# VH-VL binders against o60147, part 14

Target 1, 175 residues: o60147
Amino acid sequence: MLEKNKYLYIFRHIQTNQVLLSQGNVLKKTALFQLPYPLQKPVAPNGMRPAKLRKDHWVPLLKVEFPNESMFQSVFMQLLNYRKYRSVQPLTSDLLKLPIPVRRRKIMRQEVPNTIADLADILNKEKFPENSVRLQLSDKSDSEYADWPPSVQIDSEEIKLSRGFREKTTVDEAR

## First folded at step 7 (VH-VL; framework fv_lerdelimumab)

Design s49
Fold by ESMFold2-Fast, scan of step 7:
Structure s49 (fold): chain C 175 residues (1-175), chain A 118 residues (1-118), chain B 109 residues (1-109)
Amino acid sequence: as target 1 above (175 residues)
Amino acid sequence: EVQLVESGGGVVQPGRSLRLSCAASGFTFSYYGMHWVRQAPGKGLEWVAVISYDGSNKYYADSVKGRFTISRDNSKNTLYLQMDSLRAEDTAVYYCAKGEWEYYFDYWGQGTLVTVSS
Amino acid sequence: SSELTQDPAVSVALGQTVRITCQGDSLRSYYASWYQQKPGQAPVLVIYGENNRPSGIPDRFSGSSSGNTASLTITGAQAEDEADYYCNSRDSSGNDFYVFGGGTKLTVL
């Protein structure tokens, strides 16, 4: 009885500009496992506590509505593959010249433009019907990071999150 | 040429402690995360611990949490593994490994043997 | 214990192609890296990411990934390729952030 989903949400971290992909309008703690760099300090010696998700540190970057679940799954999986590919590419000589903290910050800052470019690239390679994909961006200027195919309709409607978005997975919980 | 040289292995009784060292050369040690990986005699590889380039972040395999402590001294280009409350199942060759992006291990030391037995 | 599954042994005739596989849920989210280990020696990285070779690794080694499976392919196997091969992946879903497969002993006939 699992519900079919046709929505992709992408969130960005307000400080690091790292991005998370979500299959719904609520961030789950497990979404943190997409990140190449840990957001949190080392776990206590007893190792009993999993990493905490600070939902107040994540804001919607974009939302995509697909015509059906099959298209959603195809694009979502390809985005994950693009992110894997980027994470294991050799560092360029320009990046290697930078001090490690500056290098990592620069890489993290590029996640927003890279993710948007990757999404557009996937949508341009797929043959979706005209105006069949709805794209909402929190900041419309982020659409400038890519050229979009005729299948994409950019919507000015505000991205709405469920009331459960901050539900009991933030640092604000007793644990 | 990247070189990693482990030392400190030996035979110890259960419940005792041992400290391993890994001397690094041929790269800017302070730029990279470092790992310990072990291999029990005739068995496969098991990841043990990782430490970030600046020493601020450390993570451990579930089997060693609370008993092992990873540390580094960037001024000496040296990685350490403090092993407390040793058990028979900790018997293994311990490898020092250089991380790349902290996703894979591009260079490995020769290993140092730790035998925990009565 | 590892959540990545490898067959314990495989054989290949000299000059023929062999494929070693690694299977596990972490491979849906992360690419595998592959390590060659000869008796009495430390492991050597042979493939990382989908299909990247470190400098000095022969071009007969290649990698591929699909779903929950990663594969190491050796085209035109040579005698010196006889070794144990381990896959490794990052898995941040549990307490262990890195996981190794059990290893595959390759025998070149």
Scores: ipSAE 0.006, ipTM 0.498, lowest interface PAE 10.4, mean pLDDT 79

Design s5
Fold by ESMFold2-Fast, scan of step 7:
Structure s5 (fold): chain C 175 residues (1-175), chain A 118 residues (1-118), chain B 109 residues (1-109)
Amino acid sequence: as target 1 above (175 residues)
Amino acid sequence: EVQLVESGGGVVQPGRSLRLSCAASGFTFDYYGMHWVRQAPGKGLEWVAVISYDGSNKYYADSVKGRFTISRDNSKNTLYLQMDSLRAEDTAVYYCAKGEWEYYFDYWGQGTLVTVSS
Amino acid sequence: SSELTQDPAVSVALGQTVRITCQGDSLRSYYASWYQQKPGQAPVLVIYGENNRPSGIPDRFSGSSSGNTASLTITGAQAEDEADYYCNSRDSSGNDLYVFGGGTKLTVL
C-alpha cells in the first residue's frame, strides 16, 4: 500500500553499477524488471538461476522528496519511460563490435550518469515551485552530471533507510 | 534484402539428435546477435537461444539448457542449432531470427519443422 | 510469474479500430515488440520500442505503453490484417531472457 508516498529512492548495484528506482526506502522484486541485464550468470548446464533481490548488494544513490504524491508519481513514471526509451535507442557501431559482456559493462557504467541526467531533465521540464524538491545524494559530486532547476534544493544530509531494507531478504525462489 | 533460410528439420525419434542451419544474407552478419525461436504446432512462439555477434556468448531457455547448443560461422554467414536428447515436446517449427540489440527480432526465416515422434 | 498475458481472440469490422493488449510486469521496464503471423508464414515485426514501425509496415499500426500494459492498435482494419499477433518483451527477472505473449487471433469481419 503506497498510495500517499512522496519519496523517490534510487539505488546502485555495488558490482555492476546498474540502477533501480523505488517508490520507498525498500526494494521489491518488481524493481528487478528495470535491469537491462540479469545479475546472475548461468551456473551450470541446465541452470540459469532465477533473479534474486539481494538488498545487501544495493546502496542508495539518491533520494528525492516531493511536496506531494502527484508530483512524485509524475516524475517517477517519466523516469521509467526514459529508461525504456534508452533501451531501444541505436547502438553505435563501436559498441556493436564488442563482445556482449564488454558491451553490457560499458552500457551499465553509464547508468548512474544517465539516470541523474534524466532526473534533472524531467525536473527542468516541469514547472515546480522554487525549492519545493529536496534532493539528497550519497556522493554530492554526482550532482555535477546535470544542471538543476531552481525547484531543486540539494541537501547535505545523509540518506536514511528503513530497518527493513537492511534485513536479509530473498524475494525470488532459489533452486 | 535481408534473408534467413533455415534447413535441417525432419522427423526424428526421441533421444536422437538433429542439427539446424540458418543461412543469412543481405546484412553484415558478424555485427548482430542471432536467435532461435520455436513454435509448436497450433501453439505460440517460444524463445530458445541467442548467440553474440562473435560467438563468444550464448544463452538458452530453461527448457533446452544442456541439450541444445547454438553456434555460428561468420565466414559462412551461417547460424546453427545442435539439438541433442530430443523430446516429443521439442516438436515445433524452428525459426532463426536476427536480433536488434537483444530487445527485438527484426527479421525472421521461414522456419524448418522438427517432429520428434516414435 | 514473469509472463505476458494476451486475450486469445478479438474481432473487428472492416475499416474499424481494434486494440490488442499485452500485460506483464516486464512491460514496466521494457517496451513490447509486436509480431504479425499469418497462417503458414513466419512472424513479421510490426511495432518495436513503444511506437516505431519498421519500413514497409502501414501507418494504421501503432503502439502504446502504460504501466504494465502494452497495446497494439490497428486503425481502419483491412482484410489482410487478419492474423495472430504476439507481443514480446525482454525479461531480466527470470530464467529466460525473452518472453512472448500467448498470442491474439484477430478476425476481420
Scores: ipSAE 0.011, ipTM 0.557, lowest interface PAE 9.6, mean pLDDT 81

Design s50
Fold by ESMFold2-Fast, scan of step 7:
Structure s50 (fold): chain C 175 residues (1-175), chain A 118 residues (1-118), chain B 109 residues (1-109)
Amino acid sequence: as target 1 above (175 residues)
Amino acid sequence: EVQLVESGGGVVQPGRSLRLSCAASGFTFSYYGMHWVRQAPGKGLEWVAVISYDGSNKYYADSVKGRFTISRDNSKNTLYLQMDSLRAEDTAVYYCAKGEWEYYFDYWGQGTLVTVSS
Amino acid sequence: SSELTQDPAVSVALGQTVRITCQGDSLRSYYASWYQQKPGQAPVLVIYGENNRPSGIPDRFSGSSSGNTASLTITGAQAEDEADYYCNSRDSSGNDLWVFGGGTKLTVL
């Protein structure tokens, strides 16, 4: 079960740069359903398996604090829809020129900038009070992937990658 | 309830133009890519074109590239296909289809018939 | 772009199991989706992402994939299953980004 709250926790895979969204600061096994997308056969760092949810392979990317649960739910759902939607975007001719393994690696690496850009787009379209949404990043330079609305305040303190979100991770250790 | 309703089909002479419309309801239109898929009488399905959720990216099947233009108006929940320089082989029922995640088509309109007479 | 190959016709006795197959290089990279089309009607999605059914599709429909082949299985075929079935796959090898199989006409005897 998930505790309802007003925080969005975003994780990044240390090798593939794939992104997972979480409603809690504990990464849950159900987040694995975000990977792989159906119709895309899995690729894994060691070959034949999809990227796995293991606590040592996923690090914090971004934490978003919303003024209330309703706004959190709205943005979280929209962000999931943007991610889902990106899977059906036509590939550029430049991507189609690349070998399939190189193409997949490049697409996966874009998940961080894409997720940040999508979040900013949603926040720019939604009416939020000024300075009501607080962003805390692991690397503040990642905020440069987007133009942020007046509703967003970026925290001066970075998340320390070595300590995660400092809570127990409920992650599948499946081999 | 998701619904897609095509319109604008008809009989047209080769070399002329026709514009198809697809009115969407029951989902957040601006979040999803949209497709046109056609089917010639007694033949199979052929993908024609796709447009991204924001209209910034468009792709076409080689058979229609340079002649057809896909567009959308998110404020009106409407998808369009402008068909120029029509050929006899463009004769088909044209379906509007909603794209979903894994590149599959989860909802289809009833289709609109385009007949290009000799 | 790659092609998807389907047999043009297949028959099954009422209540028996039938398997419709789809072959092509794109299926090594992408799962197929399957569409049922009855005369004069629009296609209906019956299976996507290997073996997922949309809401309202009977559980007698299932999908599988292996290598360059995808299959649609109907277990306990009913008269109303008589239709044309099309496979579809995403393709990244050329300019045509989605490719349909030629279709298989299922006759329920």
Scores: ipSAE 0.006, ipTM 0.502, lowest interface PAE 11.0, mean pLDDT 80

Design s51
Fold by ESMFold2-Fast, scan of step 7:
Formats: C-alpha cells, sequence, structure tokens
Structure s51 (fold): chain C 175 residues (1-175), chain A 118 residues (1-118), chain B 109 residues (1-109)
C-alpha cells in the first residue's frame, strides 16, 4: 500500500545550485514555477533557470521523513513560506553593485545553504519527539549549514529515487 | 488587499475567438504564476492553463491545448487568455486565480461568463 | 487524467460535525486543497496542503488525509457553511496539470 507524501525531497541543480522542493521522490516540470520568479527582476537573465525541466540536471540534496502526514505538511508549507519570503526581500547594496551575471550566480549559490538553514529553523521551532524526524543528505557535510534539534536523526544512507522520477512513493519507501 | 478582476467575456459563435483579461492588484504580480480555471453552468471547476511569473513557461489542459493561449503583461499587472476555435463545450465562467508554487490557488477573481452559441 | 471523486451532496445539522471526502489515486501521492463556493460567487480557499487554513478561515475547518482519501471536516457547522466544496490535487498519471473533484453540495439543516 502506498503512503501519502510524508517524505520531503529537496533537489539541487548540478550547475546553478538552485533548489526545488517536492512532496515526493518525483520532479514534475511544474516545479520550475518555483524558479526563478522569487529572485526574478523585470529583465530575466539567460540561464537563471532551466528552459525545460532536465531531470538529469537535478540531483537529490536531501530527503526528510516525518512521523505522520500532518507534521510533514506543516513543515513543508512553512519551508515554502520561508523561501517565498526570502525571495521577495530587497537585494542588499552589496549585491546591487555587482554586475547582473555575478549577482545572479552569488544569489543562486546560496540557495542550498539557505534552504538547509531554513529547514533546521523550522524543525527547531516545532515540538517533535526525539529522533522522530529522519534526515538523509546526499552530502553529509551539508548538515553543517545549521544546528539541528534532538528530534532530527541524520543518516548518510543513499537517497532512493524512482527511475525517471515517477510520481509515486514506492512500496519500499512506505512506513 | 489582493484583487483580481476579469473582463472580456460575452457571447460568441462557434469557431470564433475571444480574449479574456484579468487585472491584478495588491501583490507583486511579476513574482507569481497565474492560472485560468473555468466552470460550465451548473457544473464543477476545471483547470484550464497556467503561466509562470515571467511568461516563459505555459501549460494547458488537454481539452484546450492548441486552441487557447495564456499570456501576461507584467508592466500592466494583467493576465490574458486568448481563446481560438471556440466550441459550445467552452461555455463557462472563466476565473483568474493566483497560484502558490504549483499546489493551490489562494486568490480568485469574480469570473467572466463566456457563452459559445450559434 | 486522474479522477477525483466526491459525493455530490451531504447534509449536516446546525452545530454538528460533517466530513466531506475526496478520493482518487493521486491523493496517495499529493495533498488536496479545498475550496468553498457559494451561489454566484468565486471559490474561496479554505484548506491547503493537508491541514493548513488561510488567514480569515474559521478554525472549525480542518483537513486530513489517509491513503487515497482526503477529507474536509467542519466541526460545529454554521448556516453560512452551506456551499459547494471542491477538492483539488495534482494529476499523478504523468500529466503536469491540476485536477478538481466533482464538488459536494453541503446543506445545513
Amino acid sequence: as target 1 above (175 residues)
Amino acid sequence: EVQLVESGGGVVQPGRSLRLSCAASGFTFSYYGMHWVRQAPGKGLEWVAVISYDGSNKYYADSVKGRFTISRDNSKNTLYLQMDSLRAEDTAVYYCAKGEWEYYFDYWGQGTLVTVSS
Amino acid sequence: SSELTQDPAVSVALGQTVRITCQGDSLRSYYASWYQQKPGQAPVLVIYGENNRPSGIPDRFSGSSSGNTASLTITGAQAEDEADYYCNSRDSSGNDEYVFGGGTKLTVL
């Protein structure tokens, strides 16, 4: 029997370091709507986002398993709100003085550390049982971008994705 | 306050064209994806199309693909739906809806009625 | 396209609890959002994700999901809750589109 999404998958672009959130182990082309509009200026720079979703250009950054669907949904929606808020803030004067291509690269490079820090902040504010939230990172060193609460268990097990990023949780991933 | 105001609906003959507009205010229009959703008289809601914040990505329901074109003008805070080759089954109230990152529609306009009849 | 099935009508007595359900294979993978529509009016988002309320939506509205079913619960139904309720989710059949349930007409007795 399949489980509804209680797994949060976060993907990063292999070249740009841009981040996509997913309610499952699949990336749909509509996920591109997360990019780059939060960071977009009236004139969109070439290459700021993929022109088309190339699944081979996106790799899993992390996977989070929650104890239940309610906790997953709460954290997922809060993370989307953090990303939206962060993306619409005015640029700092330091960024504004940079040429547009350099500014773009610097902003995109920060999406991974910012997303990880935001996730940790949300989890620190929630009152979850000890070791109830399981975090898998493709690169364990990325856990160092934040301080994690006692509710989080970090492991380095490889993140399993359906071949071709199917739009379903596999039986092997069900609780 | 977020407001979406549709216009351009009316009565048209089958095979003709009509263009709908949606004027947006109260949020940074250029930062959000926008949707069209329709509802035939006495029937349920049907998703029609979506456009990304900058107009570069567009997706359509199979029932309208090849006939309808979604577009936007961020300088005017306006969303459009160009409807070509209209059919009787396109008769519906057309709603403009603000997207939230692919998953739900947080604000809706009041709708504009399109009637396709001979 | 994936189908989302809702019962066409349901009734509840004033002050009592009612559950409106939405069923479909896509709900095994994606959470539903719920919309309230009164005659002659635009739909209004009442629940998004599994159980999140937009600002201004009364706390008597809640959402839940289990397997292929999503539910909207109204605890202590009021007369003004009489409306059509629609669920919405993403199509899980490989299409990158949105799908609505057929709608449930709630009558408050």
Scores: ipSAE 0.007, ipTM 0.498, lowest interface PAE 11.8, mean pLDDT 79

Design s6
Fold by ESMFold2-Fast, scan of step 7:
Structure s6 (fold): chain C 175 residues (1-175), chain A 118 residues (1-118), chain B 109 residues (1-109)
Amino acid sequence: as target 1 above (175 residues)
Amino acid sequence: EVQLVESGGGVVQPGRSLRLSCAASGFTFSYYGMHWVRQAPGKGLEWVAVISFDGSNKYYADSVKGRFTISRDNSKNTLYLQMDSLRAEDTAVYYCAKGEWEYYFDYWGQGTLVTVSS
Amino acid sequence: SSELTQDPAVSVALGQTVRITCQGDSLRSYYASWYQQKPGQAPVLVIYGENNRPSGIPDRFSGSSSGNTASLTITGAQAEDEADYYCNSRDSSGNDLYVFGGGTKLTVL
């Protein structure tokens, strides 16, 4: 009766290169709260317009399979915390000299290499067993953004998203 | 040399507000995230809040979230903490601290005492 | 949310070695930083990362970590080392980004 998860999926936005973390192969709208730069401008002085999650705008970047749920939870929470901390620190000193709109665009483009580097840093600190963590990348060259520990086995096969059972929704009624 | 000087502490009644300031010198203030850390009399250190280098991102300890607001003015090299709805348990020395990449606070101010009492 | 546990007090004889420990689950993933605080003074960073000393910190101070435990070792304690020592770590479990240990009061006899 208790659900266990040992998979981490990371998605990239095709236009902005921003990254979203997911505990499964399905992105929830609440994952958009991970973004430091919203996809839409605020519509109220005291709030943000709810961002729209468009599945066709997000593609798999990588998938990580952990030996158990405990290891998954540790790495997932650390990645979220790295992203929070990163938002309060500059990425490079050179970015601080750029106009805000140009700086924002460059910071967003760096989310992929930064997330990959953060993942590798966490895995190096955790000291998991040799070859116990499977890393599957959509593009194997993305593995070059970091040095990986002996615990990681890298595969470059296509990331396949599983299909779950569908419940009747407005979309299903329209079909 | 790096210096952080806090001010604005004092005695206030429960439910009222107080604003703390921290004047920074000796480093490029606008490049670094800044923190507030407090210490109740005779007790240990407690992290309170952090603000990003440009002021766009702010994070708070659960104990102060919704009551305290961190802000900064990079043109004046000054960090602020606006404390609203003060409680007796907010009584503490408040330190301004400079952050270095996630592992440590490399420089601290001398602190300013806030006493919340009726 | 994660907690860091320290013994509240420890004593050491002048010139002898003392180890102050800090324990918590976040230490499996992050290195501790250590702060010395003397009465009426602000904290001073003495160790960051696993075992790095800021400029001006004597080499008798060292750090180590293993599993969920971090340690601050003072080899050949001096009278001026009498102080409260706090460990600090990045918090990986909740909204609070940093967590401090409860502090250890070191008395040099």
Scores: ipSAE 0.000, ipTM 0.463, lowest interface PAE 15.8, mean pLDDT 78

Design s7
Fold by ESMFold2-Fast, scan of step 7:
Structure s7 (fold): chain C 175 residues (1-175), chain A 118 residues (1-118), chain B 109 residues (1-109)
Amino acid sequence: as target 1 above (175 residues)
Amino acid sequence: EVQLVESGGGVVQPGRSLRLSCAASGFTFSYYGMHWVRQAPGKGLEWVAVISWDGSNKYYADSVKGRFTISRDNSKNTLYLQMDSLRAEDTAVYYCAKGEWEYYFDYWGQGTLVTVSS
Amino acid sequence: SSELTQDPAVSVALGQTVRITCQGDSLRSYYASWYQQKPGQAPVLVIYGENNRPSGIPDRFSGSSSGNTASLTITGAQAEDEADYYCNSRDSSGNDLYVFGGGTKLTVL
């Protein structure tokens, strides 16, 4: 039994490296609104289209356990604001010179490093107690994208998902 | 409540300059790119300029490039448009608009009329 | 530079369905956003990202896209829907970052 009110789950796309935040261990279709450039169509439409959510394309990146719901809400809101902030920047001339598929891939590849850096930045600014925040990663090397404050304890244990999530063909119907 | 209030419009002679302001409230101004969009009397919408959240990147429509300068003061939650070398074809209502994600305008001010005439 | 083409005018009977279309090369790469403008008023966002509605926009408004074409559909048109409708898209072909369609004047009969 997982208590979603104090856990933040972050998922990544297996091919594009796009990132989605979730208040529980199951993604909802509305999480797609978090994606940068939701208005951009791929040149060759496929399973990588930003408008589609499929469970077989998303895997856990990391899980954060907070000591209480208040701390969870604060960090979650700040992460959403950081992502929204990034998504409203105009594209540079340099990016506009690239073919659309190459440009999309370059932008999407940066979401994992950016999200980890944003999380660490938020946690460094907050004055949380020492060892009060537990961080679990699917790939421990991803912790190297940032310097972590004393409030964070990195755990080696595997991230566990609900049974229903793994068996379904899509997670946008889960509640 | 999100509010964008434009000011500075008026009647100006060709070749002169005018500065528009847009006072923003109800959101974290420094997080968002901001736009100017104009509309000539009885005509359609035309995008004019955008400025990034931190003011480091600015882009202009070809019709105004080299004559208009967009700027912002995040400490005052204010967006500006400096219009130099004004022409009759610059006559329009100028709207301040908030960028949401990078491809659409979720909030607009009521606009300020600029009339360039002799 | 690219252009977005809209028919200048369309009419619909009260309670009937109307489709407003927007066509251009940028729509192959970017979804359109749609704006409603009534006389003397600022534009109002009604649809973004293909078929998303902002808070407060009635569910009779919907969007769709295929190839180089985007469409705004109003199902069960009401008198208050009489307005000019503009599509907008990102433009990656030149220095102009955004392009608006010419606008469609909707008359509700």
Scores: ipSAE 0.006, ipTM 0.496, lowest interface PAE 12.0, mean pLDDT 79

Design s8
Fold by ESMFold2-Fast, scan of step 7:
Structure s8 (fold): chain C 175 residues (1-175), chain A 118 residues (1-118), chain B 109 residues (1-109)
Amino acid sequence: as target 1 above (175 residues)
Amino acid sequence: EVQLVESGGGVVQPGRSLRLSCAASGFTFSYYGMHWVRQAPGKGLEWVAVISYDGTNKYYADSVKGRFTISRDNSKNTLYLQMDSLRAEDTAVYYCAKGEWEYYFDYWGQGTLVTVSS
Amino acid sequence: SSELTQDPAVSVALGQTVRITCQGDSLRSYYASWYQQKPGQAPVLVIYGENNRPSGIPDRFSGSSSGNTASLTITGAQAEDEADYYCNSRDSSGNDLYVFGGGTKLTVL
C-alpha cells in the first residue's frame, strides 16, 4: 500500500518548457517559487508581477514512485537544491550575447533535459536497491538525457492525473 | 554561522508606516527565498510574506495584503518589509526567516517588536 | 483557507515519551515542519520533511505523518525540552501559502 508523498510528479509548461516539481499529482500555487521567470508575459519595466497558476498550461513530464517516503523526500529535496543552484549560476558568454527574451527562452528550453539529468545523478548517488524506483515518462525518449542506475525501472505507461487536476474545485460559498 | 538580524521596530500610531530590515550573513543570500513571520504578544506564529530568491515573486497573507510590501536587495544581503496603514492587530514581534524553496524555515532572526498603539 | 489544529498544552514526566499532534487538510499534501520556541527566544526548526532533523537537533526528536495528521515525538523528554511547539505546513486553499498550528505548550514534570 502506497502512502501520500511517495510519488514525485514533474510537470512541463506547454509553451516555455519550464519545469515544476510536485509532491502529488496536483500542482499548487507555491510550486511557482521554483520559477525565476514570469509564466504569462515579459517582465514589466517596473518589475515582475506574481505568476498565476494555470493548470491547463502544465502537462506531466514524468512520475517517480519511490519504495518509501524517506527516499522520496531525500530525492525531492536534492532536486529542489539542484534547480535553485542552476538558477543562480553565472551565464555563459554565448548566452550573455543574446537579447534577454531569446536568452530566457533558451534557458527555459534546457529545463527538461537538465531536470532529467539531475534526477538521474541523484539516483546514481543514492544507490537504491535494484528495480526499487519506478520512473514513468510521458515521452520515453526523454530517458536518453541521462544514464540510469540499476535501481530504476523505466515504464512508458501513460501518467494518470487526478480528475480534479484541470477542473476547478467547488468553492464553498456558505456564509 | 547563519545570522539574521532584524531592525526597524518600534512604537507607532495606527494608520502610520514602519519599514523593517533584516541583515543576512553566513549563507549565499541570493540563492534563497525569504519570509517574514510575526507573533503577537502571548500568541502563536503567523506567516506574513515571502519573496523569491531574485525578488520577482512575492506573496502575502490575507491579513496584510495591500498594506505590506516585501522586498530585498541581494547586493546588500538585506530583506525588507514596508508596513503601511498599520492596525492595532499588527502589534507583534516580526521575525525574518530563511526558507528553502518550499516547505520549511531553517533559520530565524531574533525578531523586532512592532507596537501599534495610540 | 486551511487550519492546523494543535492541543494547547501537554505534559510529560522526565525521561518519558510525549507525542504532539497537528491536524489539517494541508497535511494530506505536504509534510509538516516543527519549531521549538522557548520564552523570549526565536523559534528553532527541529523537524522538517516528515522526519528530518537539522544539524544539532538531538535524535530524541522524530516526526511522523499519516493522512491529515502530523506528529512530533520526543522520546525520553529532558527538562530543556520544555517549550512551545508549532507545526507549519504549506497551504494551497487560499492566498495564505503557509499555515501554522496554534502551538502546544509542553511542560516537563
Scores: ipSAE 0.006, ipTM 0.490, lowest interface PAE 12.0, mean pLDDT 79

Design s9
Fold by ESMFold2-Fast, scan of step 7:
Structure s9 (fold): chain C 175 residues (1-175), chain A 118 residues (1-118), chain B 109 residues (1-109)
Amino acid sequence: as target 1 above (175 residues)
Amino acid sequence: EVQLVESGGGVVQPGRSLRLSCAASGFTFSYYGMHWVRQAPGKGLEWVAVISYDGSDKYYADSVKGRFTISRDNSKNTLYLQMDSLRAEDTAVYYCAKGEWEYYFDYWGQGTLVTVSS
Amino acid sequence: SSELTQDPAVSVALGQTVRITCQGDSLRSYYASWYQQKPGQAPVLVIYGENNRPSGIPDRFSGSSSGNTASLTITGAQAEDEADYYCNSRDSSGNDLYVFGGGTKLTVL
């Protein structure tokens, strides 16, 4: 968890576009508690299927390198707070009119733009030195979701993952 | 003013059925998810079921799945809970609750008591 | 599925500050909501999100969260605050989509 104290990895789900934050390049099962919606549909008509983390379903969205651990912790905690804040905001009437599955899919698709916008907002409020924060995006066009401060250097290099990242885990059946 | 009024509770024998109703007023009923939450005598709150704004999506607590059915009639601003195969452990006050973005319950009815006697 | 843990009872002297805590892994992803229940009455929402009060809830009620813990604070407790308090969170870890804490009985001395 504190493996690389200057690096923040952000992952997106390949189907739902939901976002997970990690302090390292390996996702932990507890990261699933960040998600507002279950990843799996009900197996039985009346419930949800429990699932283990499937690492092959998550791909890197971006990686942020900070100049020191203090700046990393500040930004990471603020980003977690932004995500919690978004989870309790009132929905617009347009969203409330949609069927729950359609509404959830639309909200989940916005997690990538929202996370990028939140990250940029935090970095714009901080007074970090010029070119001190390195941002690597898997898709460079995602940088267009926000305006970035002079402290941010955007790179298009491929994000390097640890050997354990793509190892598959099993799914537990519904009880 | 938001109001939720439950009805249909009573005393029933194990294995029988009851249908609870919740009449809603003071908000646009068809925009919001609705919940049933119960409380056994002297015990804490237990979430029972949720239904989406249009009735297309439903979820149940593990303790009631396969026995209870949640439904709604948006033309009547009414929420229902059909309770089949009732057990002694289903004895509780059943509350109708309005969901706000499905994360919390901003308004509750006064509850209706269901007693399953053996 | 995840649990929300609350102490079963807490006491506070009239006019003093009390903090009721709720702990569980779901709180890392969702803010807790807090409900006040007086004997024979339905629960009443007192705090939702990080620190939002519904209309009509006194400003002595406040909420906070950190990691896997949420807290309800009553600053300057009054006699009418004597009640059971329940925390609630959305749960993504199992079949039950919403989880309540066991409740804390607040006694105002």
Scores: ipSAE 0.013, ipTM 0.534, lowest interface PAE 8.2, mean pLDDT 80

